# Ledger of designs, part 25: VH-VL binders against Probable septum site-determining protein MinC (minC)

Target 1, 220 residues: Probable septum site-determining protein MinC (minC), of Prochlorococcus marinus subsp. pastoris (q7v2x8)
Amino acid sequence: MKLILRGIANEFIKSFSFKNFEIDQNFFDKLITKEAPAAANLITENEKINSYELAKLKLILEKHFIKLSNIYSNNRETVLSGKSLKINSTFLKIKDLENQLPLDPSYLKKDILHKGTVRSGDRISSNGDLFIIGDVNPGAIISANNNVYVWGKLFGIAFAGKNGNKNASVASLYLNPLQLRICEIVAIGPKEKPKGQHPEIAILEDNKIIIKPYFLNQNL
Short names: E, the ipSAE of ESMFold2; O, the ipSAE of OpenDDE; V2, 0.75 times the mean of E and O plus 0.25 times the DockQ between their complexes.

## First folded at step 20 (VH-VL; framework fv_cosibelimab)

Design w2 (from v1 with heavy chain S103H; at its last look DockQ between E and O 0.39; V2 from the best seeds 0.69)
Fold by ESMFold2, look of step 20:
Structure w2 (fold): chain C 220 residues (1-220), chain A 119 residues (1-119), chain B 112 residues (1-112)
Amino acid sequence: as target 1 above (220 residues)
Amino acid sequence: EVQLVQSGAEVKKPGSSVKVSCKASGYTFSKYIISWVRQAPGQGLEWMGEIIPYFDTAYYAQKFQGRVTITADESTSTAYMELSSLRSEDTAVYYCAREPYGHYYFDYWGQGTLVTVSS
Amino acid sequence: NFMLTQPHSVSESPGKTVTISCTRSSGSIARHYVQWYQQRPGSAPTTVIYRDNQRPSGVPDRFSGSIDSSSNSASLTISGLKTEDEADYYCQSYDTSNLDYVFGGGTKLTVL
């Protein structure tokens, strides 16, 4: 099955199975909205789902402030289960189920991995995280809705948190940008090159962009 | 200041019902989940169930299914827990507790309501 | 359908460090967040750690939480122990299969 969240800038699809009910506690952590619940559509193919299983899914979504708005299935018993829970539920043939998916394949690949130098005049924009394996030259512009990671030298312009994510960051092996932007906060990069030879990360702290050494925290 | 103020202690006979109230203040009532947790004398904490007022959805621990009803009244910012068919082992302090969406923990607790079930 | 097992009691002198364990009986402790609550006699519980290792505002930094995947356990550590820390401590996690909250049995901390 596929769960599609709509009405937010970064719509996504999550595939899962009710066998073992594999929805983890942290799966939805980033989707909590302040004012109104996010909407979700459930799309199922060739799967019989009873009302008990759907009720459990509905509860988990609601505990994350997500409304299960629509169910689309080619299984009539699944549609009846959804209707019994007062959820808009529609029978669709397999070919018509795709019409309920996002049309843009790049939406499904929210994160971008770019290998090579980003040259002057180039622009790369990610709907998720942006990973660059290479340098970002002074005339290049890179942006992401979430984090920007440069495995190389960052000389150009970097914009993280483009969708308003204030927890977004910009990290590189050599952080020497012309301009940094995180969410709505802009900072001019230093005119002199960094003195250290270590990875650095730029974050938003107290409405200011702060640059710190970046060290990966090891798991247990 | 966030506060959860519960109704007073009750003494009940076996076979009867009890309804405990939990009045919330200092926050937007529908923006949080309310759970009910009980603690028998000298014992640990036991989750009973929850209400999500925004969606008017209640869910109960399997042990209490069929005996507990949890409701909420948005106009008074009050949650209620009703436990029926009371037995002596239901003697406990009953707490309401607030949960932020997506966090699966309780950030504020009511003062507790002692319910004593005796003949 | 799992249990969280805590020692029944622990004790230590003021200024020392105490660690309270919370062992999960089945499934991985690392897959789901663990919370810790403090309950003084006659009072409602209060949160001292959430999401494994986060402190709510107002909780001293001498309270810390950790996870040990090899023993399938969580730990609450209280350094610089003070007499005001004498209380019962409960760990808690969420059971995604049964959609309920599981508490440990509680640990009575005595400050000698």
Scores: ipSAE 0.722, ipTM 0.917, lowest interface PAE 0.6, mean pLDDT 84
Fold by OpenDDE, look of step 20:
Structure w2 (fold): chain C 220 residues (1-220), chain A 119 residues (1-119), chain B 112 residues (1-112)
Amino acid sequence: as target 1 above (220 residues)
Amino acid sequence: EVQLVQSGAEVKKPGSSVKVSCKASGYTFSKYIISWVRQAPGQGLEWMGEIIPYFDTAYYAQKFQGRVTITADESTSTAYMELSSLRSEDTAVYYCAREPYGHYYFDYWGQGTLVTVSS
Amino acid sequence: NFMLTQPHSVSESPGKTVTISCTRSSGSIARHYVQWYQQRPGSAPTTVIYRDNQRPSGVPDRFSGSIDSSSNSASLTISGLKTEDEADYYCQSYDTSNLDYVFGGGTKLTVL
C-alpha cells in the first residue's frame, strides 16, 4: 500500500501495509505540511481494506490537514469501501497501479528542502532542485526535475532531470546509490564502495552517467 | 489572542439533551481542530470527540458513540457539542480545546461549561 | 488500547524539585508524544509540555518533560518549586488503535 501526499512544493510517497498498521509519531511528523491543506491518493495492491479501516485512515489524514482524494486498488472490496465513504475510488489491474505514481507537475514551489532520513519505501520528488539533509536509505526513492543534493549518505535510488534536463546532477556527501537516473540514462551503483567519505557528483557526459569528486565553484 | 469562549452553565433533567457552544477567536477557525473533553467532579479528564471544521468531519470516543454530536459553524467560528440521553453520571465540566493539525495535543482550552444532570 | 498511570499525589517544599511519572500500560511510550497539562483549582487546564519535552510560550523553564523507554514512562519535572505550581497535572497521549486521546488519572501536586 502506498500513500501519495501532494503538497504545494513536493510529493511524498509512503509505503506501508495495513497488516502492520501501527502508525507511529515519526510517520505523523512526516505528514505535517506547512502549506496546507494537502491532498493524498491511496494506492493499494492485493490488500483488502474495510470501511472501518479506511475511515480511520481518512481521519488520520484529515487530522493532518490532508484530504484523501482518490483510492486506486486492485481489490474490489477496498474500492467499495472507498465508495461507501464517498471517496473517489477506482478499480485498477495490478499492472496499472504503478501508473498512478507519477508526480503532479502542478507544484507551486520548485525547490524542496527535506530534513531527515528518507527511509525504505519512502519517495520524495521535487519539480525543481531537491535538497536532502540526511541519509537516503536503501529502498528509498528521491527525484527532482533538476538537481538532487543529499547532504548525507545516498543508498537508495536517485532520479535527476525528470523533465529532460541533461544538465541535471546527483550529488551526495557519500554517493553509493542502488541506482542513479539522469533523464533517460540509468546507472547501477558499484558493488563495492570504499568506506572513505567524500562528496561526489553524478552527471551526464556523452550520454553516460559519470561520477566524479564534487568540488565547489571557486567563485562561491 | 487565541480565545475559546464557551456557553454558560446548564441544568438538565435525566433523559434530556444539552448543547454546549464554543466560540473561537484570534485565529483562523478552519486551520485547527476542536476537541471536547469533560471532567466529572473530582475526577480526571476524558476525551469525548473532535470536529475538523475544514472537512466537517467529526469523530467520537467509543464511549459516547450514538449519544454525542459535535458540529462546527465556520461562519461564526463556533463549535458545538450536543449530548443526549443525559444521566447523572454526565454531570461534569465540559471543555472545548483547540488542537493543531498533526500534533495531537491541545494548546488552548475554553473556560469550561458546567452541566448538571439532576432529577 | 492503553492506559496512562500517574501517582495520585505528590508533595514537596518550595524551591525543591518534584517529578511526576506517567506510565503507559502497553505499547512503547515513545511511539507517540506525551503532553502535560496543568490545572489549578477552579480553572481550565493549560498546556505546560507538549511533544514530550517542548514548552509553550509563557511556561517557565522550571518545567521539563522527559521520556524513559526502559520504564515505559514519561516524566514531568518541576524544579525550583513555587506555591503557584500547586495544581493537578495530567499526562496525555494518543492511541492510534482506536484514535482516542488518552489521559492519565492526574496527579495532585501540593506545595508544602
Scores: ipSAE 0.857, ipTM 0.959, lowest interface PAE 0.5, mean pLDDT 90
ESMFold2 (binder alone), look of step 20: mean pLDDT 93; pTM 0.939

Design w3 (from v1 with heavy chain S103L; at its last look DockQ between E and O 0.48; V2 from the best seeds 0.71)
Fold by OpenDDE, look of step 20:
Structure w3 (fold): chain C 220 residues (1-220), chain A 119 residues (1-119), chain B 112 residues (1-112)
Amino acid sequence: as target 1 above (220 residues)
Amino acid sequence: EVQLVQSGAEVKKPGSSVKVSCKASGYTFSKYIISWVRQAPGQGLEWMGEIIPYFDTAYYAQKFQGRVTITADESTSTAYMELSSLRSEDTAVYYCAREPYGLYYFDYWGQGTLVTVSS
Amino acid sequence: NFMLTQPHSVSESPGKTVTISCTRSSGSIARHYVQWYQQRPGSAPTTVIYRDNQRPSGVPDRFSGSIDSSSNSASLTISGLKTEDEADYYCQSYDTSNLDYVFGGGTKLTVL
């Protein structure tokens, strides 16, 4: 099950299962918004959710000022549950569920500052620059239309230049991603990375992703 | 200043209903949740339910399901709690409380409304 | 479902430090934040601690909250006890299993 949140100046995708629906406080904290009500879409794959369970989820989201706007599922009972709660619910085949990701929402703020660890199964996307203060764990996916900055360790997947900006870059204090993508170019991180930590930046050069030590512009 | 002002004390017969109001001021009504908590004489606090005015969604503790109705009027910034089929055990001070979104605690409380159920 | 258990009463002299415990019966105490409310006689509750250890504005720094995972309990500590601190104190958390707010039974603090 994936929960896609929109309207908090970022796109946040949380992956979780209703089997272990004991949402912890850390998850709640990530849902907190001070801005206008956010919208959420629920994507469920091979998961049956009854109306009671869905109602609970809906309430939890609303308690965080988030509207559950859409449900996409390959489970008919889940779709029926959604409809019973007057939530726009759509049955999709498994292959089509993935097409619901990523979203391209418009945000008031293009640049996003995220504080905290991005965990496995989580996804965050910015329509501008993405700044992360924390680690990006394996299994996490971060993306931005422009630059990605990780003030921590990057072990997950990073995608810069989402809208085709060839000048986009991915920088981190410790750059060891599972995968890097800049625009249409994809690079896989080395199997072995030195233990030493130093800032590195990945850029496009000659349609290849090049990783080099990160130095600030002298004019800054 | 944030204030929650509740309606006055009530005396009710068993089997009747009571509706308590909670008028909010000093903040944007739709940006917060209102909960109702009661306290029987000499007893502790018991959560009854909540209303999310913005979504017009109410949720109730299992104990009160089917017997309590919580509503909100955004035009008057007022929340209501109606309890039906009153029993002597429902004699208590009823509080409304403001709940910030996502924080799951009550930051401001009404002054309380005493509801006495007696034959 | 879980319960929060508090001592029925505690007492201490002015100027001293008192600690009120709140023990969760099941699940980790760290799973959800614990809050503390003060209720003086004849008055509505007021928040003194939220999110385990945060103080609202106006609450003196004599009040502090902590979590002990080893004992699965939260604690409210009041240092430099004053007569005005005499009140009932309630801990509170949230149960995501049934979406219920759970209160402790309350502790009566008497300032000797």
Scores: ipSAE 0.850, ipTM 0.958, lowest interface PAE 0.4, mean pLDDT 90
Fold by ESMFold2, look of step 20:
Structure w3 (fold): chain C 220 residues (1-220), chain A 119 residues (1-119), chain B 112 residues (1-112)
Amino acid sequence: as target 1 above (220 residues)
Amino acid sequence: EVQLVQSGAEVKKPGSSVKVSCKASGYTFSKYIISWVRQAPGQGLEWMGEIIPYFDTAYYAQKFQGRVTITADESTSTAYMELSSLRSEDTAVYYCAREPYGLYYFDYWGQGTLVTVSS
Amino acid sequence: NFMLTQPHSVSESPGKTVTISCTRSSGSIARHYVQWYQQRPGSAPTTVIYRDNQRPSGVPDRFSGSIDSSSNSASLTISGLKTEDEADYYCQSYDTSNLDYVFGGGTKLTVL
């Protein structure tokens, strides 16, 4: 499940599980508040959470000056648990739960260099190029106004040229995305798995997404 | 500058209740957490529970669940602790203590209130 | 849940240095802040260290706190001992699993 934390000047998503529920004292240290508490929205999928577990989370958040404002779940028992604590709790189908996850529209950051795996449920959006040193797992979404470069395996969703740049490209060491998008053109459906030895690059050509081998010594 | 001033000592019979007050001054009452901690004669410190006035949320240590009630009155900047079904082992000094958000420690303490439970 | 174990008493001469230990029984001492309180006879506790090693305003710098992850313990160190340091000292940490404040049993410091 996912906790969306919104302060004055920042917003971030934390993933956690009640099975391993332990919150480090530093878990919230980067959250910026002033006169009003920060807001938290809890988003859960297919997870039954009782009122004791939610009350524990609520208290910990309040001890950090954070209000648990909303619970969104496709599990009716979780929604009832939230309502029993007088927390605004809404039943949503799976697709509508994804609509509650924030897009990242507000930061002026141009290029992004990300080191590490982009995990399921994570979203990274660049206003320029996006460079990933690591894998992009299924369920992750990465996007850029310009190019996307993955120094690793791309299994998730990649969206290059999101501002209309038709010259944008997506490249990775193992190009096997669930969905690939360049500008307005989308490639969905089963692709043949890459032979995992060579980098590949996806570009727009004649309004089609074309995948080509990319060799470091061949394109210089 | 910051002060927590508690109500005076009390003598109670077993089975009765006591309500101790804690008047806060020198800070914005709703921006801090108030805890209650007791100390039996010659013994250590024992946390009883807390209230977060901003959220009107109280939480109690398991040992005292069902016997303790902690409340706050923003208009008078006063917290209250009520302990019911008193026993002789509840004889203690009861302290209120202030806690900053996110830090899990008590930065200011009241002077303490002696509650004596005797037949 | 966990316990914080302190020595029952320690003593040392004026001008010397004393260290009071606080050992956590389970879970890492380094993941949760440790606080130290001083309590003189007949008085309320006062904070001498918070967040492992921070001094409140007005607490002399001869009071210091430290964490030793290898022994899973916190320490309060008082250098240049003075007779007014004679008091009970309590360590404290928070139990996020039970939402409870855990105090050590206390250490009586005697300045001989």
Scores: ipSAE 0.711, ipTM 0.901, lowest interface PAE 0.6, mean pLDDT 85
ESMFold2 (binder alone), look of step 20: mean pLDDT 93; pTM 0.944

## First folded at step 21 (VH-VL; framework fv_cosibelimab)

Design x1 (from v1 with light chain R31S; at its last look DockQ between E and O 0.42; V2 from the best seeds 0.69)
Fold by ESMFold2, look of step 21:
Structure x1 (fold): chain C 220 residues (1-220), chain A 119 residues (1-119), chain B 112 residues (1-112)
Amino acid sequence: as target 1 above (220 residues)
Amino acid sequence: EVQLVQSGAEVKKPGSSVKVSCKASGYTFSKYIISWVRQAPGQGLEWMGEIIPYFDTAYYAQKFQGRVTITADESTSTAYMELSSLRSEDTAVYYCAREPYGSYYFDYWGQGTLVTVSS
Amino acid sequence: NFMLTQPHSVSESPGKTVTISCTRSSGSIASHYVQWYQQRPGSAPTTVIYRDNQRPSGVPDRFSGSIDSSSNSASLTISGLKTEDEADYYCQSYDTSNLDYVFGGGTKLTVL
């Protein structure tokens, strides 16, 4: 099952099971809005959901000031359960269920573009890529689920691929970090300063963090 | 000033019903959840159920399902709890309590209503 | 439902520190926030701690709350104990599976 929330800056799809609602409680707490009830649409494929299960979801959402506005399902029992709770419920074939999803789910990721110096004691964490236009000072910590790009000097700690993405990278114009981490692999920064005056990129190769010059061919 | 003012004490016979009121003031009634909690003499606190006035949704603790009805009247900013088929063990102080959305705690309580069930 | 177990009573002298425990019987104490209520005789309860360790406005900073995952318990700590702190104290959490509020049995705090 997929839950689509509107009225929140990051609309997204959440897959969940009614059996695991205890885990989902913290998720809903983070989505609370105070202005007006946020709307939620439930989309389910090939899944029979009884009225008790839907009533439980409806109550949990309402306790967080969220209205369960629509149910879309290719299961007639689920649609009937929704109607029994006076929730707008529509039977749709699989093809038509996809039309209820966002066209590009990648917008649910929140890439961060930060302009300015990241100072000692500051922490910036991205759920996608992290782009810094400025320097990252010693004592600063920056992290991302995917890539970290610093258009400036990187002296602090950088953590890319924190969700397990082994293809994540850390790049900067002057790569002199205190510590690098990509996924679960940690490397301390080299004591030697960068010699070149060119961008460098850190990647995982053979379970090791490798730093190399970053070059682009412009003749394509 | 947020206040929850409850109706007065009642003495009831076994088998009868009681309806306790909870008048809210000092805030927008539909912006909060109202719960009912009881306390038998010398005993602890026991949650009975809730109403979410904005959505007109009530939900009851399993122990009281079938005997309790919780309602709200938005025009008077008043919540009600009705408990039927009263027994001697229902003798308790009944409290209404306010709950902010997403919080799962009670930030304001009514003064309590003593309901005594005896012959 | 899970249960929240508290000691029946605790006592301590003015100026000292007391800790009241609240142990969850099944599932993790960290699954949902723990609240603490103070109830003086003849009065309605009042909130002294919510969301594990937060104080409502007007509650003195000598009241604090904490969670210990290793013992699966929450604790209410009252430092600089005053005679006015003599009351019953209840912990409370929420059972998301059964959509139910769960209270501890209560602890009578006596200040000698």
Scores: ipSAE 0.720, ipTM 0.922, lowest interface PAE 0.6, mean pLDDT 85
Fold by OpenDDE, look of step 21:
Structure x1 (fold): chain C 220 residues (1-220), chain A 119 residues (1-119), chain B 112 residues (1-112)
Amino acid sequence: as target 1 above (220 residues)
Amino acid sequence: EVQLVQSGAEVKKPGSSVKVSCKASGYTFSKYIISWVRQAPGQGLEWMGEIIPYFDTAYYAQKFQGRVTITADESTSTAYMELSSLRSEDTAVYYCAREPYGSYYFDYWGQGTLVTVSS
Amino acid sequence: NFMLTQPHSVSESPGKTVTISCTRSSGSIASHYVQWYQQRPGSAPTTVIYRDNQRPSGVPDRFSGSIDSSSNSASLTISGLKTEDEADYYCQSYDTSNLDYVFGGGTKLTVL
């Protein structure tokens, strides 16, 4: 299942299973607002979630001042479970579930600073620049309309220029992504990278993604 | 100043019910979680359950499931804990405690309410 | 499910340093915050440490908390022990799997 957390500036998608249900207490810290609860949507594909499991999820979210606002599922039992908990629950066909995942255009803030490791199954998307202080693990997906900066190791998937900005770039202290995407251009990183760690930047040149050492302007 | 003021001591017969109140003041009631923790004489602390007033969601420890009811009244900033089918082993001091969102710890405690169950 | 194990009692002289341990039976101690509560005789518990090593306002800096991942334990350290520190101390954490608050059995600290 996927949990979509929406804030004013960003969207965070977390993928997890109830089989090994353990939530990091720090996971939701940044989402805690003082005025109104954040909204979360649950999207499930081919998953049966009973009322008890759903109630637990609901409670955890609420303990972080997050409201479970909607459930979308292609499993009727999951939908019924949601309804039993008085959560707005909608049955959707698989093809329609994917339409619930995309970026909310209502995000007004352009830049996002994320502190912490982005784990497998997690997605972070920014309508501006995305700056990660931490590692991006394999299986994680990060994206931004403009530039992606990873102040750590990038092992996951990074997508810059999601609005078609050809000047968008992906930079990290250690750049070893599973996949890079800038605009419509996709590149796959080598499985084996040298042991030397230095900052690198991926940019578009001649409609190809090139990776080069990232040197700051000496005059800055 | 944050305060949690609980109702007075209770003496109950086995099989009866008790309802303890916890009045909160000095903060916005709906911005925190209230838990109930009891302590039998000479024993340790035992968590019973919690209420999230903003969402009106209660959750209980398995041991007390079906026998405890925790509620909150936002208009009076008061949380309640009702324990039914009382037994002698339910004799304890019952505490309400405040929990900040996302913190999973109790930052303020009520003064405690002694509930004595005796025939 | 996990348990938090504390020593039943510890004793030390005034001015000395005492450490109370809290060992988690399963799961990583580093992944879940540990809190410490002080309970003097006849009184309600008060928070002395939260989130492993944070002190609430009003708690003296003689109180400190730490985590040891190697032993899967948390520790409350009280330096410059005072008579007023004589109390029961409870560690507490949260089980994110069954959504249960777990307390240690408590440690009685006697100031000699």
Scores: ipSAE 0.839, ipTM 0.955, lowest interface PAE 0.5, mean pLDDT 90
ESMFold2 (binder alone), look of step 21: mean pLDDT 94; pTM 0.949

